# VHH binders against A disintegrin and metalloproteinase with thrombospondin motifs 9 (ADAMTS9): the designs that were tried, part 21

Target 1, 201 residues: A disintegrin and metalloproteinase with thrombospondin motifs 9 (ADAMTS9), of Homo sapiens (Human) (q9p2n4r1735to1935)
Amino acid sequence: LPQNCKEVKRLKGASEDGEYFLMIRGKLLKIFCAGMHSDHPKEYVTLVHGDSENFSEVYGHRLHNPTECPYNGSRRDDCQCRKDYTAAGFSSFQKIRIDLTSMQIITTDLQFARTSEGHPVPFATAGDCYSAAKCPQGRFSINLYGTGLSLTESARWISQGNYAVSDIKKSPDGTRVVGKCGGYCGKCTPSSGTGLEVRVL
Below, E stands for the ipSAE of ESMFold2; O stands for the ipSAE of OpenDDE; V2 stands for 0.75 times the mean of E and O plus 0.25 times the DockQ between their complexes.

## First folded at step 19 (VHH; framework vhh_6fv0_2)

Design s3 (from q5 with E107Q; at its last look DockQ between E and O 0.81; V2 from the best seeds 0.00; counts 0 for: pae E 3.1 > 2)
Fold by ESMFold2, look of step 19:
Structure s3 (fold): chain B 201 residues (1-201), chain A 120 residues (1-120)
Amino acid sequence: as target 1 above (201 residues)
Amino acid sequence: QVQLQESGGGLVQPGGSLRLSCAASGFTFSSYSMYWVRQAPEKGLEWVSTITGSGGSTYYKDSVKGRFTVSRDNAKNTLYLQMNSLKPEDAAQYYCAKEPYWGDHTQFVRGQGTQVTVSS
């Protein structure tokens, strides 16, 4: 069986983008091959639970009073706030790119993402500029269930920025991660030292 | 190089008025929302008012609404706080502060402050 999308082209004579089964680290994995008409096809994982459970957000509202964390940190539509943080954005993901050499998700590849508001936001990233009282509002969600992949224990997030706070919750099987991140201004992102490493289940 | 310099504080009787100024330099003043905050002895920093970069919107803590007016002159890079009907509870060190953007190294860039004292 092929071990990457370029081998799919060579060994199978395939020229169409689509789902193919690859042999990855001795196990079978379904990979979407994109750019198959070219010399440089790319490998993607189709996210079974799609956009509703795979998204990244930099929250766009900022409090009028930046010294408080109102509503016990809950997000409210009726907050005393302004939607004027120009770095804000919301991206959701149908597929995510994987580097099969390093077994890392390439969080900045947005080819199969949809940005419904503001700036594109990389996979597994969240942030805001809501409050100086460490009141994170930005959210991200990862759901790899059904893909054949899980995150390894090496996957860690780092908070960046002033008053930055992150609350990251990982499922025991590594298929689900949710994050609540922000600052004044701040974000959370996968650590550049560890990356966002996956394993084949 | 961001600098904020408050002035205009002083002694005033209850019911009196003061006008505070904040001279700003080292950044594009009109691009940033600005705050007035204050600190009384043995109290934390307390938010007073916010004004947007254009000056199009203003916001106040409830206890000063109707008595204080925040304004800005973007041509002079100056923020103002007109304080009327001053009460003893308003006595504090007053600071102006700049709202941060992503990549700013400090979340509350403020000056040295100006003292407002309300006494007979």
Scores: ipSAE 0.398, ipTM 0.784, lowest interface PAE 3.1, mean pLDDT 90
Fold by OpenDDE, look of step 19:
Structure s3 (fold): chain B 201 residues (1-201), chain A 120 residues (1-120)
Amino acid sequence: as target 1 above (201 residues)
Amino acid sequence: QVQLQESGGGLVQPGGSLRLSCAASGFTFSSYSMYWVRQAPEKGLEWVSTITGSGGSTYYKDSVKGRFTVSRDNAKNTLYLQMNSLKPEDAAQYYCAKEPYWGDHTQFVRGQGTQVTVSS
């Protein structure tokens, strides 16, 4: 059984992009092979829940008063704020790139991402420039349920920027992660040291 | 390097006026919103006013509305705060600050401040 998309080409003579069953760490997983016409196909995981529960956001509003966290940190579009943070954006994901050798999600691959607002935002990333008062508004959501994959315990996020704050919650089985991140300006992103490592369930 | 230098503070009687200035350098001044903050003794830093990069929009702390006016001269890279009808509770060290943007590697940067004292 093929272990990667290149092997699919070799063993089956396949040249079309599509879903294939690969043997990954002793289990059969459905992997989307892209670029099968080339010598360097790439592996992607199709997210069952798609855009609705797999997205990354850099929040675009910033408070007039950067020293406060109004409404107990709750997001409100009618806040005493401006929507002028040019780095803001919203990206949703139908597929995510996976490196099957390292078993890491390549968060910066946006081939199957949709950016509905502003600038593209990497997978599993969020941020804002909302306030310096520990009031994160940027959001990210990961749902790997149904893919046969889950995030490992070693998967961690780092906070970057000034007054950066992150609140990240992971489900016990590692298939669901939601995060709120922000600062003045701040973001959270998967650690380069640990990466966004996944395991086969 | 971002540099901000406040000036114009002093001693005034209640009801008096002062005009603060902030000289900015080290960044494209007109591209950034600027704001004033102040810190009174034994109190935390509090926001006073914000003005957008173009100067098209201004925002104020409720307690200073109608009394303070923020403005800027982008040609001179200077921020201003006109303070009228000053009250004892306005006494503080006043700082100008630049709003940060991601990627500019600037921290919560403010100047050394200028002292405003209001006393009869």
Scores: ipSAE 0.749, ipTM 0.913, lowest interface PAE 0.6, mean pLDDT 94
ESMFold2 (binder alone), look of step 19: mean pLDDT 81; pTM 0.811

Design s4 (from q5 with V109I; at its last read DockQ between E and O 0.78; V2 from the best seeds 0.00; counts 0 for: pae E 2.1 > 2)
Fold by ESMFold2, fold request of step 21:
Structure s4 (fold): chain B 201 residues (1-201), chain A 120 residues (1-120)
Amino acid sequence: as target 1 above (201 residues)
Amino acid sequence: QVQLQESGGGLVQPGGSLRLSCAASGFTFSSYSMYWVRQAPEKGLEWVSTITGSGGSTYYKDSVKGRFTVSRDNAKNTLYLQMNSLKPEDAAQYYCAKEPYWGDHTEFIRGQGTQVTVSS
């Protein structure tokens, strides 16, 4: 039973990208192997709930009145605002890369992400430049349900920037995380840099 | 590094006019929206107006709309606020402020402001 995509090549003679069962930490996981034609295939986890539940956003609107947090922080289509924050972007994810040695999601690998607006945004990242009143609008969403993985307790976020705030909610089982992050300007990102630690369920 | 210097305040009677200026340096002035905000003693900061970097769009607090006009001269790196039909409620310390970008570490209020006093 192979323990990574390189072993799938070596042990089974496989040469196609696709889903394979790997023995990871004593349990069987379904892993997408990409780049199987090369000497350096990469391991990805296919997200069962896909793009709709797995996305990262740097929100692009800024208030005309930067001293307020209108609508008790709720996002409104009719805000008194302008869409002019040049660092904004929205990325959604079908698969995420995993480093099976460290058991970390590699948040900056966007191979299986779609950026539908603006700049690519790493997994588990959100931000904005909406107002100075600590009124976060940027969102990220993580849903690992059905993948066989959950986030560990060591999975933490930091807020960066001026007036930065974050509101991050984790499910008890570690499979779902939502974040609401921003500043003037600000963002939240995993505290370990580009990695987000997971465990096999 | 970003420097904003407000001027033009003073004492006027109700119904009078003043023109405030904000001299800007240390950044590419035309690239950023600018704000006028004000603060009366023991009150919070109150937004007055916004102008986009090009000067193409302006926005105002409802209570000053039609009486105040924000403008900018990008060749002189100067922001202006023309205040007409002044009322006692307009008395405050006035500040200009710069719209931030990602990586901007400066505080929102940077200058000393300029005092506007309206009395009979």
Scores: ipSAE 0.624, ipTM 0.877, lowest interface PAE 1.6, mean pLDDT 91
Fold by OpenDDE, last read:
Structure s4 (fold): chain B 201 residues (1-201), chain A 120 residues (1-120)
Amino acid sequence: as target 1 above (201 residues)
Amino acid sequence: QVQLQESGGGLVQPGGSLRLSCAASGFTFSSYSMYWVRQAPEKGLEWVSTITGSGGSTYYKDSVKGRFTVSRDNAKNTLYLQMNSLKPEDAAQYYCAKEPYWGDHTEFIRGQGTQVTVSS
């Protein structure tokens, strides 16, 4: 059985992009092979829950008063704020890039990401410039449930920026992660510069 | 490098007026919203007013509404705070600040401040 998309080409004579079953770490997983007409196809994982639970956001609102965290940190579009943080963006994900050699999600690959607002935001990344009062508003969501993959214990996030704060929660099985990140300005990104490490369930 | 320098503070009696200025340099002044904050002794930093880059919109702390006016002269790279009907509770060190932007500002930038004292 093929272990990557290149082997799919070699063994099956396949040349079309699409879903294929690959043997990954001893288990059969469905992987989307992109660029099958090239000599270097890439592997992607189709997210079962799609856009609704796989997204990254840099929040675009900024408080007039950057020294406060109104409403106990709850997001409100009717806040005493402006939507003029031009670095803001919202990206949702149907597929994510996986490096099967290193077993990492390549969070910066946006080939199958949809940016509905502003600038593209990498997977598993969030931020804002909302307030300097520990009031994170940027969000990211990861749902790997049904893919056969989960994040390992080594998958961590770092906070970057000024007055940066993060509240990140990972499910015990590593298939679900939600995060709130922000600062003045601040963001959270995977701690590894190469991506998020995953394992086969 | 971004630099801000406040001036115009002083001693006034209750009901008096002061006009603070903030000279800015090291960035495209008109591209950034600016704001005033103040800090009284043994109190935390308190927001006073914000003005957008173009000067088209202004926002105020409730306690200073109707008394303070924020403005800017983008040609002169200067931010202003006109303070009328000053009260003892307005006494503080006043700072001007530039709103940060990811990639060009990684720290809180404000000047050295200017002291406002209100006393009879």
Scores: ipSAE 0.872, ipTM 0.954, lowest interface PAE 0.5, mean pLDDT 95
ESMFold2, look of step 19: ipSAE 0.583; ipTM 0.861
ESMFold2 (binder alone), look of step 19: mean pLDDT 81; pTM 0.814
OpenDDE, look of step 19: ipSAE 0.708; ipTM 0.897
ESMFold2, fold request of step 21: ipSAE 0.347, 0.578; ipTM 0.760, 0.861
ESMFold2 (binder alone), fold request of step 21: mean pLDDT 80, 81, 81; pTM 0.805, 0.807, 0.810
OpenDDE, fold request of step 21: ipSAE 0.864, 0.866, 0.863; ipTM 0.953, 0.951, 0.950
ESMFold2, last read: ipSAE 0.514, 0.336, 0.536; ipTM 0.833, 0.760, 0.847
ESMFold2 (binder alone), last read: mean pLDDT 81, 81, 81; pTM 0.811, 0.815, 0.809
OpenDDE, last read: ipSAE 0.844, 0.853; ipTM 0.944, 0.947

Design s5 (from q5 with S31R; at its last look DockQ between E and O 0.79; V2 from the best seeds 0.00; counts 0 for: pae E 2.1 > 2)
Fold by ESMFold2, look of step 19:
Structure s5 (fold): chain B 201 residues (1-201), chain A 120 residues (1-120)
Amino acid sequence: as target 1 above (201 residues)
Amino acid sequence: QVQLQESGGGLVQPGGSLRLSCAASGFTFSRYSMYWVRQAPEKGLEWVSTITGSGGSTYYKDSVKGRFTVSRDNAKNTLYLQMNSLKPEDAAQYYCAKEPYWGDHTEFVRGQGTQVTVSS
């Protein structure tokens, strides 16, 4: 069986974008092949739980008093704050790109993302410019259940910014991750830059 | 390089007035909200006031509302705090701070501040 989308073209004579079964690390995975009209098609994983459980946010509100963490860190509609952080955004994902050579999710590929607010936000990324008091408000969510993939133990996040913190919770099987990240225009991103390592279940 | 320089502090009696200034350089001043914060001896930083980049909105700590007025002159790259009806609890080192945006990950307080002392 083909091991990447280029082999699907060559071995099966396929020329259309779509879902194909590939042999990845000795196991079958369903992979969406995009760009099949070219010599360099790209591999994507369709997320079974889609946009509702796979999203990235840079929160757009900023406190009048940036030195506090009000409401015990809870998000409130009636905060003493302004919705004026123009770098804010919210992106959700139907599919994510995977590099089958490195077995990493390519978080910056937004081909199958929808940005419903503000600017695009890479997969697995969150941030805010809310407070300098370690009060993260930005959120991301990852749900790989049903894809045949899970994140490896090496999948870690780093905080970027002097006041940035992250609160990241991984499921034991590596299929679910939720994060709350931010701090005075900081963010959290995957520690390997633009990629997250996965394994075939 | 972002630079902020506070001035205008001094010794006043209770009920007196002072006008603080903050000279800004190294960034497009009018694009950023600014803060006034203060620190009394052996205490943490305390927020005093916020003003938006255009000057269109101002916000104050409750204990200074009605007595302090924040303003800015974007043509002169200068932030001001007019402090009236000063009380002993207002005595502190006062700092201005720039609200950050993307790529500005420096410390919140950047200047040396200006001392306000309220006593007889």
Scores: ipSAE 0.520, ipTM 0.835, lowest interface PAE 2.1, mean pLDDT 90
Fold by OpenDDE, look of step 19:
Structure s5 (fold): chain B 201 residues (1-201), chain A 120 residues (1-120)
Amino acid sequence: as target 1 above (201 residues)
Amino acid sequence: QVQLQESGGGLVQPGGSLRLSCAASGFTFSRYSMYWVRQAPEKGLEWVSTITGSGGSTYYKDSVKGRFTVSRDNAKNTLYLQMNSLKPEDAAQYYCAKEPYWGDHTEFVRGQGTQVTVSS
């Protein structure tokens, strides 16, 4: 059985983009092969839960009072704030790129991402410039359930920026991750040292 | 390098007025919202007022509404705070600050401050 999309081309004579079954770390996984007409096809994982539970957001509202965290940190559009953080954006994901050699998700590949607002936001990334008072409003969500993959224990996030704060929760099986990140201005991203490593379930 | 320099502080009696200025350099002034904060002895930093880059919108702490007016002259890269009807509780070190934008800097940037004292 093929182990990557390039091998699919070689073994099957395939030239069409689509879902293929690959042998990954001893398990048969469904992988979307993109660019099969080229000599360098790429592997993607189709997210079963799609856009609704796989998204990244840089929150666009900023408090008038940057020393405050109103409403116990809950998001409210009617806050004493303004929506003028132009770096903000919202991206959702139907597929994510995976490097099968390193078993890492390539979070910056937005080939199958939809940006519904503002600027594109990488996978597993969130941020804001809401407040300096530990009041994160940016969100990201990862749901790998049904893909046959889960995040490893080594997968971690780093906080970057001024007064950056992060609250990240991972399910015990590693298939679900949700995070709130922000600062003045701050964000969270997967650590470059560990990457967003996944394992086969 | 972003630089902010406050001036205009001093000693006034209750009910008096002061006009603070903040000279800005090292960035495109009109692009950024600016705000004033103050810190009284034994108290934390508190927000006073914010003005948007164009000057089109202003926001105030409730306790200073009707008494303080924030403004800016983008041609002169200067932020102002007109303080009228000053009260003893307004006494503090006043700082101007630039609202951050991602990638601009890694620190909260404000000036050295100017002292406002209100005493009879």
Scores: ipSAE 0.764, ipTM 0.916, lowest interface PAE 0.6, mean pLDDT 94
ESMFold2 (binder alone), look of step 19: mean pLDDT 81; pTM 0.815

Design s6 (from q5 with S57E; at its last look DockQ between E and O 0.77; V2 from the best seeds 0.00; counts 0 for: pae E 2.3 > 2)
Fold by ESMFold2, look of step 19:
Structure s6 (fold): chain B 201 residues (1-201), chain A 120 residues (1-120)
Amino acid sequence: as target 1 above (201 residues)
Amino acid sequence: QVQLQESGGGLVQPGGSLRLSCAASGFTFSSYSMYWVRQAPEKGLEWVSTITGSGGETYYKDSVKGRFTVSRDNAKNTLYLQMNSLKPEDAAQYYCAKEPYWGDHTEFVRGQGTQVTVSS
């Protein structure tokens, strides 16, 4: 059985983009092969729970008073704020790209993301420019359940910015991660040192 | 490098007036909202006012509404705070601050500030 999309092309004579079964680390996984008409097809995993459970947000509201964390940190649509943070965005993901050599998610590949507001936001990333008072509003969600993959224990996030705060919760089996991140134009993103490594279950 | 320099503080009687200035450099001043904040002895940093980059919208802490007016001169890269009907509780070190953008990770307060003292 093929171990990457290039082998699918070679062994089966396939030239269409689509879902194929590959042998990955000794197990069968369903992988979407894109760019099959080229010499360098790319491997993607279709997310079983789809875009409702897999999204990244940079929150677009900024407080009139940036020194406070109002509403006990909860988000309100009637805040004393402006929706004017032009770096804001919301992206949801039908598929994510996997580098099969390193077994890492390529968070910046947005080919199968849908950006419903503002700018595209990489997978597993959140931020805001809401407050300087450690009041994170940006959110991301990862749900790999049913894909045959989970995140390894090595995956961690870093906060970027002097006022950036993150609250990240990982399930024990590595299939679910929920993050709340932000602070005075800061963000959280997977650490470049660990990347976002997956294992085959 | 973003630089902000506050001036115009001083000693005034209750009911008096002062006009604070904030000279800005190192960034495109008109592209950013600006804040006035203050800090009194034994107190944390307190927000006073916000003005948008164009000057089209202004916002105030409730206790200063109607007494303080924030304004800006984008041709001179200068932010102002006109403070009227000053009260003893307005006495503080006043600072201006630039609203950040993506990738701005510097300190919220950057200048020396300017002291406002209100006494009989």
Scores: ipSAE 0.507, ipTM 0.830, lowest interface PAE 2.3, mean pLDDT 90
Fold by OpenDDE, look of step 19:
Structure s6 (fold): chain B 201 residues (1-201), chain A 120 residues (1-120)
Amino acid sequence: as target 1 above (201 residues)
Amino acid sequence: QVQLQESGGGLVQPGGSLRLSCAASGFTFSSYSMYWVRQAPEKGLEWVSTITGSGGETYYKDSVKGRFTVSRDNAKNTLYLQMNSLKPEDAAQYYCAKEPYWGDHTEFVRGQGTQVTVSS
């Protein structure tokens, strides 16, 4: 059985992009092969729950008073704030790229991402410039359920920026992760040291 | 390098007025909102006022509304705070600050401040 999309080409003579079953770490997984007409096809994982539960957001509102956290940190569109953070954005994901050699998700690959607002935001990333008072508003969501993959225990996030705060929750099985991140300005991203490593369930 | 320098503070009696200035350099001044903050002894830093890059919008702490006016001269890279009807509770070290934007700096930048004292 093929172990990557390149092997699919070699063994099956396939040239069309699509879903293929690959042997990954001893288990058969469905992988989307993109660029099968080329010599360097790429592997993607189709997210079963799609856009609704796989998204990344840089929140675009900024408080008039950057020293407070109103409404107990709850997001409100009618806040005493400005909606002028032009670097803000919202991206949702139907597929995510995976490096099958390192078993890392390539978060910066946005080939199958939809940016519905503002600027593209990498997978598993969130941030804002909302406040300096530990009041994160940016959100990200990961749902790998049904893909046959889960995040490893080593998967970690780093906080970057001024007064950066992150609240990240991972399900026990590693298939679900939600995060709230922000600062003045701040964000959270997967650690470059550990990466966003996944394992086969 | 972003630099901010406050001036105009001093000693005034209750009901008096002061006009603070903030000279800015090291960034495109008109592209950023600016704000004033103050810190009284044994108190934390508190927000006073914000003005948008173009000067089109201004925002104030409730306790200073009607008394303080923030303005800016983008041609001179200068921020101002006109303080009227000063009260003892307005006494503090006043700082101007640049509103952060992701990627432009790694620190919360403000000047050395200027002291405002209100006393009979």
Scores: ipSAE 0.621, ipTM 0.867, lowest interface PAE 0.8, mean pLDDT 94
ESMFold2 (binder alone), look of step 19: mean pLDDT 81; pTM 0.815

## First folded at step 20 (VHH; framework vhh_6fv0_2)

Design t1 (from s4 with D104E; at its last look DockQ between E and O 0.81; V2 from the best seeds 0.00; counts 0 for: pae E 2.2 > 2)
Fold by OpenDDE, look of step 20:
Structure t1 (fold): chain B 201 residues (1-201), chain A 120 residues (1-120)
Amino acid sequence: as target 1 above (201 residues)
Amino acid sequence: QVQLQESGGGLVQPGGSLRLSCAASGFTFSSYSMYWVRQAPEKGLEWVSTITGSGGSTYYKDSVKGRFTVSRDNAKNTLYLQMNSLKPEDAAQYYCAKEPYWGEHTEFIRGQGTQVTVSS
């Protein structure tokens, strides 16, 4: 069985983009092969839960008073805030790119991402300029359930920016991650500049 | 380099007035919202007022509404705070600050501040 999309081309004579079964770390996984007409096809993982549970957001509201965290940190659309943060955005993901050699999700690949608001936001990334009072409002969600993959224990996030804070929760099996990130202005991103490490379940 | 310099503080009696100024340099002044913050002895930094880049919108702490007025002269790169009907609880070191944009590491960029004392 092929181990990557290039081998799919070689072994099966395939030239069309689509879902293929690959042998990854001893298990059969369904991988979407993109660019199969080229000499350098790319591997993607289709997310079963799609947009609803796989998204990244830079929140666009900023408090009039940047020194407070109102409502115990809960998001409210009727907040005493401005909605003019130009760097804000919301991206959802149907597929994510995976590097099968390093077994990392390439979080900056947005080929199969939809940006419904503002600027595109990388996978597993969130932020805001909401407040300097440890009041994160940006969100990201990862759901790998059904893909045969999970995040490893080494998959971590770093907070960057002014007064940046993050609250990130990972499921025990590593298939689900949700995060709130923000600052004045702050964000959270994967700690590794190369992506998020995953393993085969 | 971003620089802010506050001035105009002083000693006034309760009910008196002061006008603070903040000279800004090192950035496109009109592109940024500016705000005033203050710190009283043994208290934390508290927000006082915000004015948008164009000056089109202003926001105030509830306790200073109707008494304080924030304004700006973008041609002079200067921020102002007119303080009327001053109360003892308004006594503090006052700072102007630049609102950060995404990717900037400004924290609370502020000057040395200017002292406001309210006493009979």
Scores: ipSAE 0.536, ipTM 0.833, lowest interface PAE 0.9, mean pLDDT 93
Fold by ESMFold2, look of step 20:
Structure t1 (fold): chain B 201 residues (1-201), chain A 120 residues (1-120)
Amino acid sequence: as target 1 above (201 residues)
Amino acid sequence: QVQLQESGGGLVQPGGSLRLSCAASGFTFSSYSMYWVRQAPEKGLEWVSTITGSGGSTYYKDSVKGRFTVSRDNAKNTLYLQMNSLKPEDAAQYYCAKEPYWGEHTEFIRGQGTQVTVSS
């Protein structure tokens, strides 16, 4: 059984993009192979829960008074704020790229992401420039349930930027992560030292 | 790199007026919203006013609305705060501050500030 998309080409004679079963770490895993007509096909995981549960956001509003965290940190459409943070964006994901050699999610591959607002935002990333009072508004969500994969406990997030703060919650089984991140200005991203490592369930 | 220099403070009686200035350099002044903040011993750092880069929108702390007016002259890289009907609770060291963008280091206190004292 093939262990990557290049082997699907070589061993099975396949040249069409699509879903294939690969033998990964002793288990069968369904992988979308893209670029099969080339010498360097890429491996993606189709997200069962799709765009609604897999997204990344840099929030675009900034408070008039940057020294407070109003509404107990809740997001309000009628905030005393301006939508003028030009680095903002919202991306949602149908598939994510995986490096099957390292078992790492490639967060910056946006081939199967949809950016519905502003700039593209990498997978597992959130931020804002809302308030200096540690009032994070940016959100990301990861849902790997049903893919056959979960994040390992080695995955860590770091906060970057002035007044940066993050609140990241992982499920015990590693299939769900939600983050609330921001600063003045700030963001959270997976640590470059750990990356986003996954394991086959 | 960013330099902000406040001036125009002084001693004034209740009901009096002062006009503060903030000279800015080291950045494209018109591209950034600016704030006035103040610090009194009892209250810590307190937001007073915000003005957008173009000067098209202004926002104020409730207790100063109708008494204070923020403005800017983008040709002179200068921010102003006109303070009328001053009250003892307005006494503080006043600072101007620049709204940040991603990758910029934000400090609300960059200059020496300018002291406003309201007595008698």
Scores: ipSAE 0.536, ipTM 0.839, lowest interface PAE 2.2, mean pLDDT 91
ESMFold2 (binder alone), look of step 20: mean pLDDT 82; pTM 0.821

